VH-VL binders against C2 domain-containing protein 2 (C2cd2). Designs and how they scored, part 15

Target 1, 194 residues: C2 domain-containing protein 2 (C2cd2), of Mus musculus (Mouse) (e9q3c1r45to238)
Amino acid sequence: EPDELRRRESDTLLSWILTRDSWGNQWQAAWVTALNYEAEKRGGPLRLSFQKDPRPQSLQLTVEKVSSVVKSTQEKVVICHVVGETLQFLVSAGPASATGSECQLYDVHLSPFHLKVEFHMEEKREDIQIRWSFTHVPETAIKIQPQAPGEKQALGVNMLSEALEDLFKHLVNAASPSVFLSTKPTQVKEAQSL
Short names: E, the ipSAE of ESMFold2; O, the ipSAE of OpenDDE; V2, 0.75 times the mean of E and O plus 0.25 times the DockQ between their complexes.

## First folded at step 5 (VH-VL)

Design C15 (from A8 with heavy chain Y107T Y108F; framework fv_patecibart; at its last look DockQ between E and O 0.01; V2 from the best seeds 0.00; counts 0 for: pae E 11.7 > 2, placed apart)
Fold by ESMFold2-Fast, scan of step 5:
Structure C15 (fold): chain C 194 residues (1-194), chain A 125 residues (1-125), chain B 107 residues (1-107)
Amino acid sequence: as target 1 above (194 residues)
Amino acid sequence: QVTLKESGPTLVKPTQTLTLTCTFSGFSLSTSGVGVAWIRQPPGKALEWLAHIYWDDDKRYYPALKNRLTITKDTSKNQVVLTMTNMDPVDTATYYCAHRYYDDSGTFTGAFDIWGQGTLVTVSS
Amino acid sequence: EIVLTQSPDFQSVTPKEKVTITCRASQSIGSSIHWYQQKPDQYPKLLIKYASQSFSGVPSRFSGSGSGTDFTLTINSLEAEDAATYYCHQSSSWPLTFGQGTKVEIK
């Protein structure tokens, strides 16, 4: 029965998150914030800046493993290992001193992707902290593509592509995004009727 | 095999700051559910919990001592560090670091299953 | 904080006799009680976790029971090597607390 209860709880938590209207925006914002933090921290001659992708994307997650940690009778962390079909990022890349036309936009896709998702719950708190990190899997394919591709890139062809991929891998593996989601019922905001 | 070992000064003068390092092997503090605690024992007296740090950098301190205690971790070096300010002769004790047991079912985390050998810290002028 | 009170403080026991040590919590802690053995000049060793679960390698003569506020550690047939101080510890609530200890000596 403990295994059944853990799986049921994780299913409820994931359904709650994935059905929230604000989740897609908060998910993207948390990734962008965490990745830009790691990029600034690292520094170096190549600068990556992650941007919110306005194109809609669907998040469908499959649960592989669930565990829980009880820190006290009032505090619990539910840990879910999940797999998604594809994860998309919009990235501006160029030299650290770049201005104007030296910066280029790239689409980056990870397929499939694996995450460790932690739900931090506290009895008297009216929100849940959700934290996640990328889990490296050898089968994960990384596709980096210029958003407006020409026949030649702004900087050296193969060297820039390899440097971008290496830096991206470092930043994604270092990033630890998180959000706080309210468990309070949201107030209904109605437009005035005619 | 999980092992922990405490290191630091064995003699401290009153009002000085104590810094103790716990170096461990056989587990990682990046593993979800894992934690390390500091516990002390004055000569001839009971065990007293001081501080705890989790994999997620969540820190807990004994309330009466919280203004004097700082616990930090370096997951890449497999170390946990405890700092205690304004030492007093009453703080003379053997200081232990201990691994917080993670239940194999993933449901409970509670007991201190593996302890360091302890280091005696004497506070005297 | 949750106060753990052990009884007795001291017990001198004939070899092969049954030893019973109790630990009472000031509030309900479910089954989040753990028992440690500490021999003179040694670090503590875990014996029983979560009230009744034996830790790996612990002799079968040691057993634990109880729930809520009242817990018991039993040594079914005392051996000379069991002379030690025994501590209970709760993990239900912060701050973590230990009992005052029960010293067991051989007659």
Scores: ipSAE 0.543, ipTM 0.784, lowest interface PAE 2.1, mean pLDDT 84
Fold by OpenDDE, look of step 6:
Structure C15 (fold): chain C 194 residues (1-194), chain A 125 residues (1-125), chain B 107 residues (1-107)
Amino acid sequence: as target 1 above (194 residues)
Amino acid sequence: QVTLKESGPTLVKPTQTLTLTCTFSGFSLSTSGVGVAWIRQPPGKALEWLAHIYWDDDKRYYPALKNRLTITKDTSKNQVVLTMTNMDPVDTATYYCAHRYYDDSGTFTGAFDIWGQGTLVTVSS
Amino acid sequence: EIVLTQSPDFQSVTPKEKVTITCRASQSIGSSIHWYQQKPDQYPKLLIKYASQSFSGVPSRFSGSGSGTDFTLTINSLEAEDAATYYCHQSSSWPLTFGQGTKVEIK
């Protein structure tokens, strides 16, 4: 069916967009910004600070469902449900009254993770806004561990980790990261792939 | 009061095996959160971590020297032993053993709070 | 391994002056940096743990700051007895590593 073919083409295009370097390079920064915003907004006795992980991050997203909403003659939103293998954050956590030096650094992993991704397209705009939000699913596992392999963890339950997990769940669900992607190819290689 | 003292030969010939013993008091290596490390310092040079052993007998080694290093503990004697094979003049250094611990809050202190006086080991023919 | 680079390597300072020693990590280590003082022919002594926490018995003139990759040890007013080599140390990742040291001498 012609409609199915168009859908497949759209899915392919969306998938391609999600693999762009411009997207990848902004992905983590956008999360960090959004999460820190939510953390600050929430407040509380536990202070969380998200930071960019300098380690290379592999971002592989699979598009599962695509829908479109026409807002106006000049504005279209494409909504995609995407699935990723692992979402990782680096989080500093400690008492709100504590100085930064009293905070513990944690690795937080979500696996697998589901996102609702929105592509906001407007006529005559040279950029596309991509906004996304985390969708909680039962199969998503959350792993929190101190980012300090050189320091062996004490035996027992890390109460801070449990508290962090709940807080993190809240923040991730509340966060609405966004990036702007140029529709103009900045590199010859990207232009050739269009 | 926590104390550590290094003992062993102060002169080793090239290719021979160095065996150093750290005898400590004021703590037990059976206590959760406790660890002992070996650190060396060539004359006039920086500190170099060599090995670490935990209360649960978990061990860590400096990767570049891993094949030459063995760290063991005798909890009953309050001793930690380091063996280093195939010694070379470049291994001439003051060797320290040092203590790591979990604080009262249950937080691991990654720093070495107490050190031995160190023992100078010279590798020479 | 995580490389810690201290600056400067050497510093000659007049008593009562402020001394600043920096330690830069090759990657983020949070606050898992510690500072030691080593005087000639002595074993290293712990000064600061986890970037800013003073160890027991350490004079108040010693302080530490920083997070991530950049850390600083400060001696607010240098005393003659503070002549020593200072080392930063990270416990964030195996292998444990030390900085190359900063020698502080009294003018």
Scores: ipSAE 0.018, ipTM 0.574, lowest interface PAE 7.6, mean pLDDT 86
Fold by ESMFold2, look of step 6:
Structure C15 (fold): chain C 194 residues (1-194), chain A 125 residues (1-125), chain B 107 residues (1-107)
Amino acid sequence: as target 1 above (194 residues)
Amino acid sequence: QVTLKESGPTLVKPTQTLTLTCTFSGFSLSTSGVGVAWIRQPPGKALEWLAHIYWDDDKRYYPALKNRLTITKDTSKNQVVLTMTNMDPVDTATYYCAHRYYDDSGTFTGAFDIWGQGTLVTVSS
Amino acid sequence: EIVLTQSPDFQSVTPKEKVTITCRASQSIGSSIHWYQQKPDQYPKLLIKYASQSFSGVPSRFSGSGSGTDFTLTINSLEAEDAATYYCHQSSSWPLTFGQGTKVEIK
């Protein structure tokens, strides 16, 4: 296990994050937004659209290691490698020409999931930038299931599964979501309102 | 609350370079998926998109104007700047900056959900 | 570049009547169409995003429909405050483009 002091520093940052009421709302929204940006940027015939999942998710995160801590006169960056049990996305998929009513909604589960999380703190800023990215590892299982499969599924929708999985992997590996969390109560309240 | 405001000269002469600044609040251009665009509207005519910049500094320009346009951002100042060279009377228009974001459902490509008030730029000799 | 053609260019409508505005794309854009309202001397305001999703605070009399190349904005019962120019906008591919506009006046 890593240095107990580094682990305590990482636990302190996680505890600080957990005391920010806006974290759960901003975390998922930022991830979904970054994935949709990558999908828009890529383009192509198959369109994936990620949605915020209204279902509760357990974000039980375990710090696997602290990769580095960088400090300068004005900056401190803590980089953690984090493991979680299950991460779920709602993904709408269909041909790029399809409408929302013609797209199929899928549940995508990653278990376990690995993240690289960066905490950027600057002396003159009144917020903390948290940036993270997915770490691909062999033990991560990806399950893709239609959320509401009908009896009369279209043939073309059934053929999307292999292309959907490959595209999903590409987008997740390309995305690097980030948020700014305010160190001031009023800024946290504003972030929750928008 | 998200707000944007355009500033810069309202009168330029043909061949001069126009520099417009969009100053915004209520969002950060370092947040994933956020972007700012410039759109213009000649008097009595339709809207025309000019340029767009994403939070990761990816930039897009209207192709016919690409060699005349430069879009940049300063995240610390909450500003996006548009520079347009070799102005011509046909470029007389109201110039808007607009915020672009994918909503929290993430199902659809984002629209221009919040616009600045616009600034009229007249190009005349 | 994707051309958006609105129809009609102009219409004068009796209060409380239904208004229909169409937008046709030169190629398929799925549901990546958005509608804006611009009142005289004002900046545009988002009404409908992604073909049919109402933006926050938009009156329920506004609705959008369509997919592929043919899209419609409907005002179910026209109010005096709805006199404006309406634009469609596609975000399916670069460059981003707008329709030429439809001016709606109260008769």
Scores: ipSAE 0.000, ipTM 0.546, lowest interface PAE 11.7, mean pLDDT 78
ESMFold2 (binder alone), look of step 6: mean pLDDT 91; pTM 0.939

Design C16 (framework fv_telazorlimab)
Fold by ESMFold2-Fast, scan of step 5:
Structure C16 (fold): chain C 194 residues (1-194), chain A 125 residues (1-125), chain B 106 residues (1-106)
Amino acid sequence: as target 1 above (194 residues)
Amino acid sequence: QVTLKESGPALVKPTQTLTLTCSFSGFSLSTSGVGVGWIRQPPGKALEWIAHIYWDDDKYYNTALKTRLTISKDTSKNQVVLTMTNMDPVDTATYYCARIYYDDSGTYTGAFDIWGQGTLVTVSS
Amino acid sequence: EIVLTQSPATLSLSPGERATLSCRASQSVSYMHWYQQKPGQAPRPWIYDASNRATGIPARFSGSGSGTDYTLTISSLEPEDFAVYYCQQYSSWPLTFGQGTKVEIK
């Protein structure tokens, strides 16, 4: 009974995390961090910096398919299909040699948003460490909109589209974000009250 | 189309090290959710799980045998190798390798869905 | 470790009779699988996750149970059903099998 309850509690906690009010902000932060790391590592013709969109976002994520591999009493891997209508972020883009003054801002939308994600959950030092990695990114439409109009930005949109396609092609190899959840009473209560 | 086959010596002397190779086809150990385990069965006795290796190189060993066991994989060759030290006549058994495959529904979680034919290892002087 | 106790050790029955095989775990388990083994052959997956028949397994076989108590039932024995059946838990390390129930001709 304890092992079965532990498994179900873990699955419930993961679903709760993915659908809670603040998850959209954490998900966007993790996505932005991964993209920035990959952009810096790869270089290329454009200087790219990804930023959280400061505007309020209505993010509705669902977990549709789940398979679990229980490796031990302390370690579990959950494979999920995470689906959303749109993922939005802000990109500062300019030539590779540009300073901040030559970079321009673009709104980027990914639609539809469908990821196959591996969540690695491990109990370490009274904390549960959750790491995730993107295992598959299906075809998505990339919509780019400059924040300020201009001829220079029109040229940048075509170059930015090519650069983003290249980044997303390699997203599976991007740095995995990490979240540490405390096993302290307050977080346990939050999970149970939901 | 998925097959696994064990190979190794049929006869081992006491105190020697046993090395068994599991060669497989029709799947890859680079696929998430896939693992390969080793199970043995002494003549006329029950099945005993020995060791398991996952796609991400995580390894698990039977606690009673852990100090004698090493499991490794070579993903490019589609092989899993088990090494067991200090063989004893009580280790005489048919040794099987088997796949654990996890589908999206989790229905097969932790089940050994496809088995090799087994290889009999006799430990005697 | 989780100990799986299968009962009875041997069932001596005639074709057409019902067979009921029990597997009891010393602790609650998350997954229980069943295998069939005939002499000189590798075990074959038979029932997945307590109640799901493997592909090609006849409808006369059914599995049930949860927690610590699991059952494999054969509604009407056919000659090819006489074999040894093993249960196996996937809940904690090390993985364990039961000692087997031998279904033999009376």
Scores: ipSAE 0.000, ipTM 0.471, lowest interface PAE 16.7, mean pLDDT 76

Design C18 (from A8 with heavy chain D104T Y107T Y108W; framework fv_patecibart)
Fold by ESMFold2-Fast, scan of step 5:
Structure C18 (fold): chain C 194 residues (1-194), chain A 125 residues (1-125), chain B 107 residues (1-107)
Amino acid sequence: as target 1 above (194 residues)
Amino acid sequence: QVTLKESGPTLVKPTQTLTLTCTFSGFSLSTSGVGVAWIRQPPGKALEWLAHIYWDDDKRYYPALKNRLTITKDTSKNQVVLTMTNMDPVDTATYYCAHRYYDTSGTWTGAFDIWGQGTLVTVSS
Amino acid sequence: EIVLTQSPDFQSVTPKEKVTITCRASQSIGSSIHWYQQKPDQYPKLLIKYASQSFSGVPSRFSGSGSGTDFTLTINSLEAEDAATYYCHQSSSWPLTFGQGTKVEIK
């Protein structure tokens, strides 16, 4: 049973988390939330808003444990490498002075990607709280395409690429995303304090 | 390779604040998994855990003393500082800082593997 | 808080005899028990971690066993340099706690 996995070593607990049917959706939502928070905090010449891609996409993540830290029977930290072939999302981008229709949607692909991450897991009564932070700047190639190329483009793709590279360099200092997973069947609790 | 050394006043008067510094070498508090603790031992008595600080700035305190204790780190100086307010003669003890054990093969553990030499703090008028 | 009770408080032992020290936890702590040796006027030194794992450089005469609530530290053949106070420590739950100590003296 899945509940048994929560009581085992931290690498087994991480494997249980990653097999939950809600994990992919919560991972994508938390990733988008963290990027939006960091973009708003930094400001700059561009207005950026990140969104989950509504198109069907299979996300294959390979998680390789590097080490684990046990702070108590309820608190564990796993240091991991997260590697994947493609991570896809949408960004709405325009000049900082732009509002509404001056912004354009872009498809962003991170391909390939290699993330060095700490997963902090705390077992609470009926939930597992998961937080993660980046220990190093993400290693990835950034590919950007306008979703609907038009005649009135206010931004060059190079300007957006530079902004995203700058944002990613600072992810090691970004607010840590937080997700709650219930041990009861078909229950997910989302807690975001960003 | 790993060493820790405590420093601070050896004599403190009742009601004063004690500040102790742990200076270390052979590891960094920016390294994931690393932590440093403060433990004290009154003369002829058992060891008492006081406080712990992790690399991620997570801090833990002995509950009965929490309102008197503050633990901080300065990663660039390789120092951990413990502050204890409103000192009383019963707080007379040898104060130690200690490093948490870490397996080189990738498993981190909760034992205190390397200790400082300790510093005796006497509280009297 | 988890209370650790050591037994005996004091033991006077002839050289080369076997010494057994027990530590009992007020609730189950799995294998999250550690043993330290403290000689007079010295700082504590780690002997055994996680109930049974010897720390690097510790003589083979020291061993640990147990799980749950009952734990034992054994010195198979006592040497003169083993005269010390021995402490157990649990890392399962906050706050961290130590036993009251067991003093081992040479006869």
Scores: ipSAE 0.263, ipTM 0.684, lowest interface PAE 4.3, mean pLDDT 80

Design C2 (from A8 with heavy chain Y107E; framework fv_patecibart; at its last look DockQ between E and O 0.02; V2 from the best seeds 0.00; counts 0 for: pae E 14.6 > 2, placed apart)
Fold by ESMFold2, look of step 6:
Structure C2 (fold): chain C 194 residues (1-194), chain A 125 residues (1-125), chain B 107 residues (1-107)
Amino acid sequence: as target 1 above (194 residues)
Amino acid sequence: QVTLKESGPTLVKPTQTLTLTCTFSGFSLSTSGVGVAWIRQPPGKALEWLAHIYWDDDKRYYPALKNRLTITKDTSKNQVVLTMTNMDPVDTATYYCAHRYYDDSGEYTGAFDIWGQGTLVTVSS
Amino acid sequence: EIVLTQSPDFQSVTPKEKVTITCRASQSIGSSIHWYQQKPDQYPKLLIKYASQSFSGVPSRFSGSGSGTDFTLTINSLEAEDAATYYCHQSSSWPLTFGQGTKVEIK
């Protein structure tokens, strides 16, 4: 039955990705890279800079829907829609011309978060490209709180309000991080933005 | 309900570049599994596939025309654009855009399920 | 490139009789064949997808069959509004290709 095979296939692929060392060590770096790319591409007077959080963070993902696309007899994409509990980022915000002392660090939490995860497979390649993006961003609760360093000067209240949240939502909605995971034992591929 | 509509010039001179826009509603090209194609039909002749773009920006072209064709999308405007360079009178045809959805477990199995009405492009001096 | 050859190129059929159109692929394409109807001065409309699956709103008199290289579109009892050109289309391999068409007229 095709539906049953697709469900079993996605469970296997998701389990496979979650057990790879390169995924566990690199997924946050891929998010940060993609978000900073979108921030630089947008430009303008206000800049956000995303930072890798040194705190350990694992993703607990629940599969909602699976489908696949056969692009040719040698090319296939499996698509999973998943939901997770909480995701956290460290973000520095300030005017693009600002010095470091004018920037403020923020903790940003997304809960719950929804992803579309795509596994891009080509028959003659030795790796799989994993690409993902946020979905349902308007319905995700986003909490932004400044870290309170000793003398660090906060941006005005207006920067902590609607404008900062709107900018963050735009960048998150636009980002599509990716990694390449080797199908050969012990080989590791670097993450990159698409 | 899915709809597509082609727009662009109806008369083009030889050597000029043709730009056609497919404007659609009822779906998004950010939705996984969605694709849009361009197909043409010379008067009185068979259908000929030209180009295809997937939701993930993967692009495919008919090989003999690959160096003359460019397909792009703008998901915020619900548009797909075909550019064809160095037009020749043999390129006179009705040009269609068509929707395609790939779900190997469902109703959508790689057919062009919804077509635009088409636009006739004449290439003449 | 996969070539699709339709037979016949043209047929004139008495109303209420059966119409059979064949499409032969130059290599195996499994069930990745689709059938379209194009009435004069109209855009093509999908009839049958994936060899035998009827598209939404298509009358039950239309059916498809076949696998591998040989495929058939059948109109069990021809109606006047079925006068059209019919095309097969394969989605197994790039480039995507169409058959040359079969024109069906009412006798």
Scores: ipSAE 0.307, ipTM 0.714, lowest interface PAE 3.9, mean pLDDT 82
Fold by OpenDDE, look of step 6:
Structure C2 (fold): chain C 194 residues (1-194), chain A 125 residues (1-125), chain B 107 residues (1-107)
Amino acid sequence: as target 1 above (194 residues)
Amino acid sequence: QVTLKESGPTLVKPTQTLTLTCTFSGFSLSTSGVGVAWIRQPPGKALEWLAHIYWDDDKRYYPALKNRLTITKDTSKNQVVLTMTNMDPVDTATYYCAHRYYDDSGEYTGAFDIWGQGTLVTVSS
Amino acid sequence: EIVLTQSPDFQSVTPKEKVTITCRASQSIGSSIHWYQQKPDQYPKLLIKYASQSFSGVPSRFSGSGSGTDFTLTINSLEAEDAATYYCHQSSSWPLTFGQGTKVEIK
């Protein structure tokens, strides 16, 4: 019973961390950075560029399957599986040989999405590194939609979408986004929420 | 079933660089929590930890040998490689690679639960 | 680094007798001590993890105890097959370290 209670407390704490503004504000930026890195690394005939969606996104994650790795008395990694409803990206796609004006913007949605999240904690550090990766599950649906289809690109949109889907699947699985969160409240508002 | 196997030269000349490869199966070094270490044992002597690499590419070295040791992983090949420079006869030992991870109960094991058979490396002119 | 000192270095024991091996850490390591058995020309095998937890497949005659700085591996009734060198190992702090080993022989 005591161990279960501790686990529940840990789960609650992790859930709370994932609701912090500092996390939410860095979430999309971290994805964009990681995905662009993978896109550049892979190369290929199709150029992809990820960008931040200007629309507000509500990030609600459910924490599951919490475990921990003790590297030393001062170093610990907490690992958890998290589930979210929708992961959204804005992607510019076009031929690698094309100029920027020939690229089409797409909305890409993953729903539901599963992540493996790692909290890297060190006693001497004042920050926590959060690293995560996408976990593919059969129930995850991928939806790709042109944001503003041009008249001239209408016929090729389906083919491009298929190619984009495959490439995106590869990139999202390869990406390893990370953020650093301060363990000390820097904003009064955050401190009040504790 | 988790298995590890050490491979590399069994004879090295002094001042040369030793390169050992640990090839493993039954697990992936991309799995969170997985670690692989190199441990050596001179003939008739005690075990000595050399280096450790984690799934997250975190690397640890024995401080006294840190400047001579490099540990790397190739996840796609299920391999961990150890390089040790400027070998000396005193470095003659059986070299083991070993695995640690969660046990069957789901608890993290700080100990090395699975070992390779080891490979004897002799440093001689 | 944390130094692990085992005692004794060597034991010659009659079968069915109780064997006790001690491992002392130079500083407190909580329960982060592990015990290995190594037979000649074999790789070390994990016996006990975290001071007192038996590893899978380990005979019940093997047990571990202790916390902080003093740890003990006990073989309740020594079998002939238990002739080996036993090592304690700490995972509390880097660098990882081992004891010097205790060789157990059968009389």
Scores: ipSAE 0.609, ipTM 0.832, lowest interface PAE 1.0, mean pLDDT 90
Fold by ESMFold2-Fast, scan of step 5:
Structure C2 (fold): chain C 194 residues (1-194), chain A 125 residues (1-125), chain B 107 residues (1-107)
Amino acid sequence: as target 1 above (194 residues)
Amino acid sequence: QVTLKESGPTLVKPTQTLTLTCTFSGFSLSTSGVGVAWIRQPPGKALEWLAHIYWDDDKRYYPALKNRLTITKDTSKNQVVLTMTNMDPVDTATYYCAHRYYDDSGEYTGAFDIWGQGTLVTVSS
Amino acid sequence: EIVLTQSPDFQSVTPKEKVTITCRASQSIGSSIHWYQQKPDQYPKLLIKYASQSFSGVPSRFSGSGSGTDFTLTINSLEAEDAATYYCHQSSSWPLTFGQGTKVEIK
């Protein structure tokens, strides 16, 4: 019975999130922000810069495990271990000293991916904080492909794919994206009219 | 087997800063639900909770002492550090670190199941 | 903050007698009360968690009961090794608080 209750709660939270119109954009923005933070913190001769991907992002998550942590009568964290099919990033890569024209754009995707998703709830707040991270170093298939056309070969911009993959693994493993979502009953989106 | 051990100075002068380190084994602070607390006990008096840090780096402090306390963790070293500024003779106490109980059923308790041996810190000129 | 009041402050008891220690919370804390045993010059040890759940390795003579504001720790047949100070602790709300302690001595 406690397992059923926890599963129902996690299913309700995930359904609530995935049905929000803003979720896809907030999910992507949170990843970009967290990954760029880790890239800047890491430094080094190879620099990755993550960009918003304008292409539609579809996200389907399967719940593997659920648990709860009660921090007080007014605070609760619901923890869901989830699996997704594909997680995709648009990444600019080049030497740390490079200007824009010396960098190359890559499509990077992980398939499948495993995340720990935490829902941080506080009784008197109007929002829920959602944090997520990889449960462990990703054992997923990583595909890194140059964005074509637009590829440019030039002296001084040649990078080894293994170095790029290693740095990407480090950054994605270190990243801890988060977002705050309103629990208000109605979320209204309106166009300006004159 | 969970173990914790406190280390730091045993004598501190008034107005100085106290830094205590809790080194532990048998658990990881990266495990969801796990936390470590600092509790003190003045000679002959009751236990007093000071600070707590969770796996997710969420930090809690006793309100009256909040401006004097800082709790941090180093997950890779299995250490939790407590810093307390502007020490006063009334802060003389045995300082303990303690593990928060982790329940594999998916429900985590707030009880402190395993405690360090404690370190007596005397504040005196 | 939630204040925990223990009674009695002190008791001297003959071996094999039943000992009852109470802890009263200034507001309702559900079942979020925990009991610790501290022997002289030693660190505290958890006895009972969430009012009535025995911690592993704790002798069966120790039991806990209560909910809301009134809680009891019972030692059904006191042994010499039970001479200690007993503390209740609430985890319902921040800041975490402890009772003032009940000292149990063997006659």
Scores: ipSAE 0.564, ipTM 0.809, lowest interface PAE 2.0, mean pLDDT 84
ESMFold2 (binder alone), look of step 6: mean pLDDT 92; pTM 0.947
ESMFold2, look of step 8: ipSAE 0.000; ipTM 0.448
ESMFold2 (binder alone), look of step 8: mean pLDDT 93; pTM 0.948
OpenDDE, look of step 8: ipSAE 0.110; ipTM 0.704

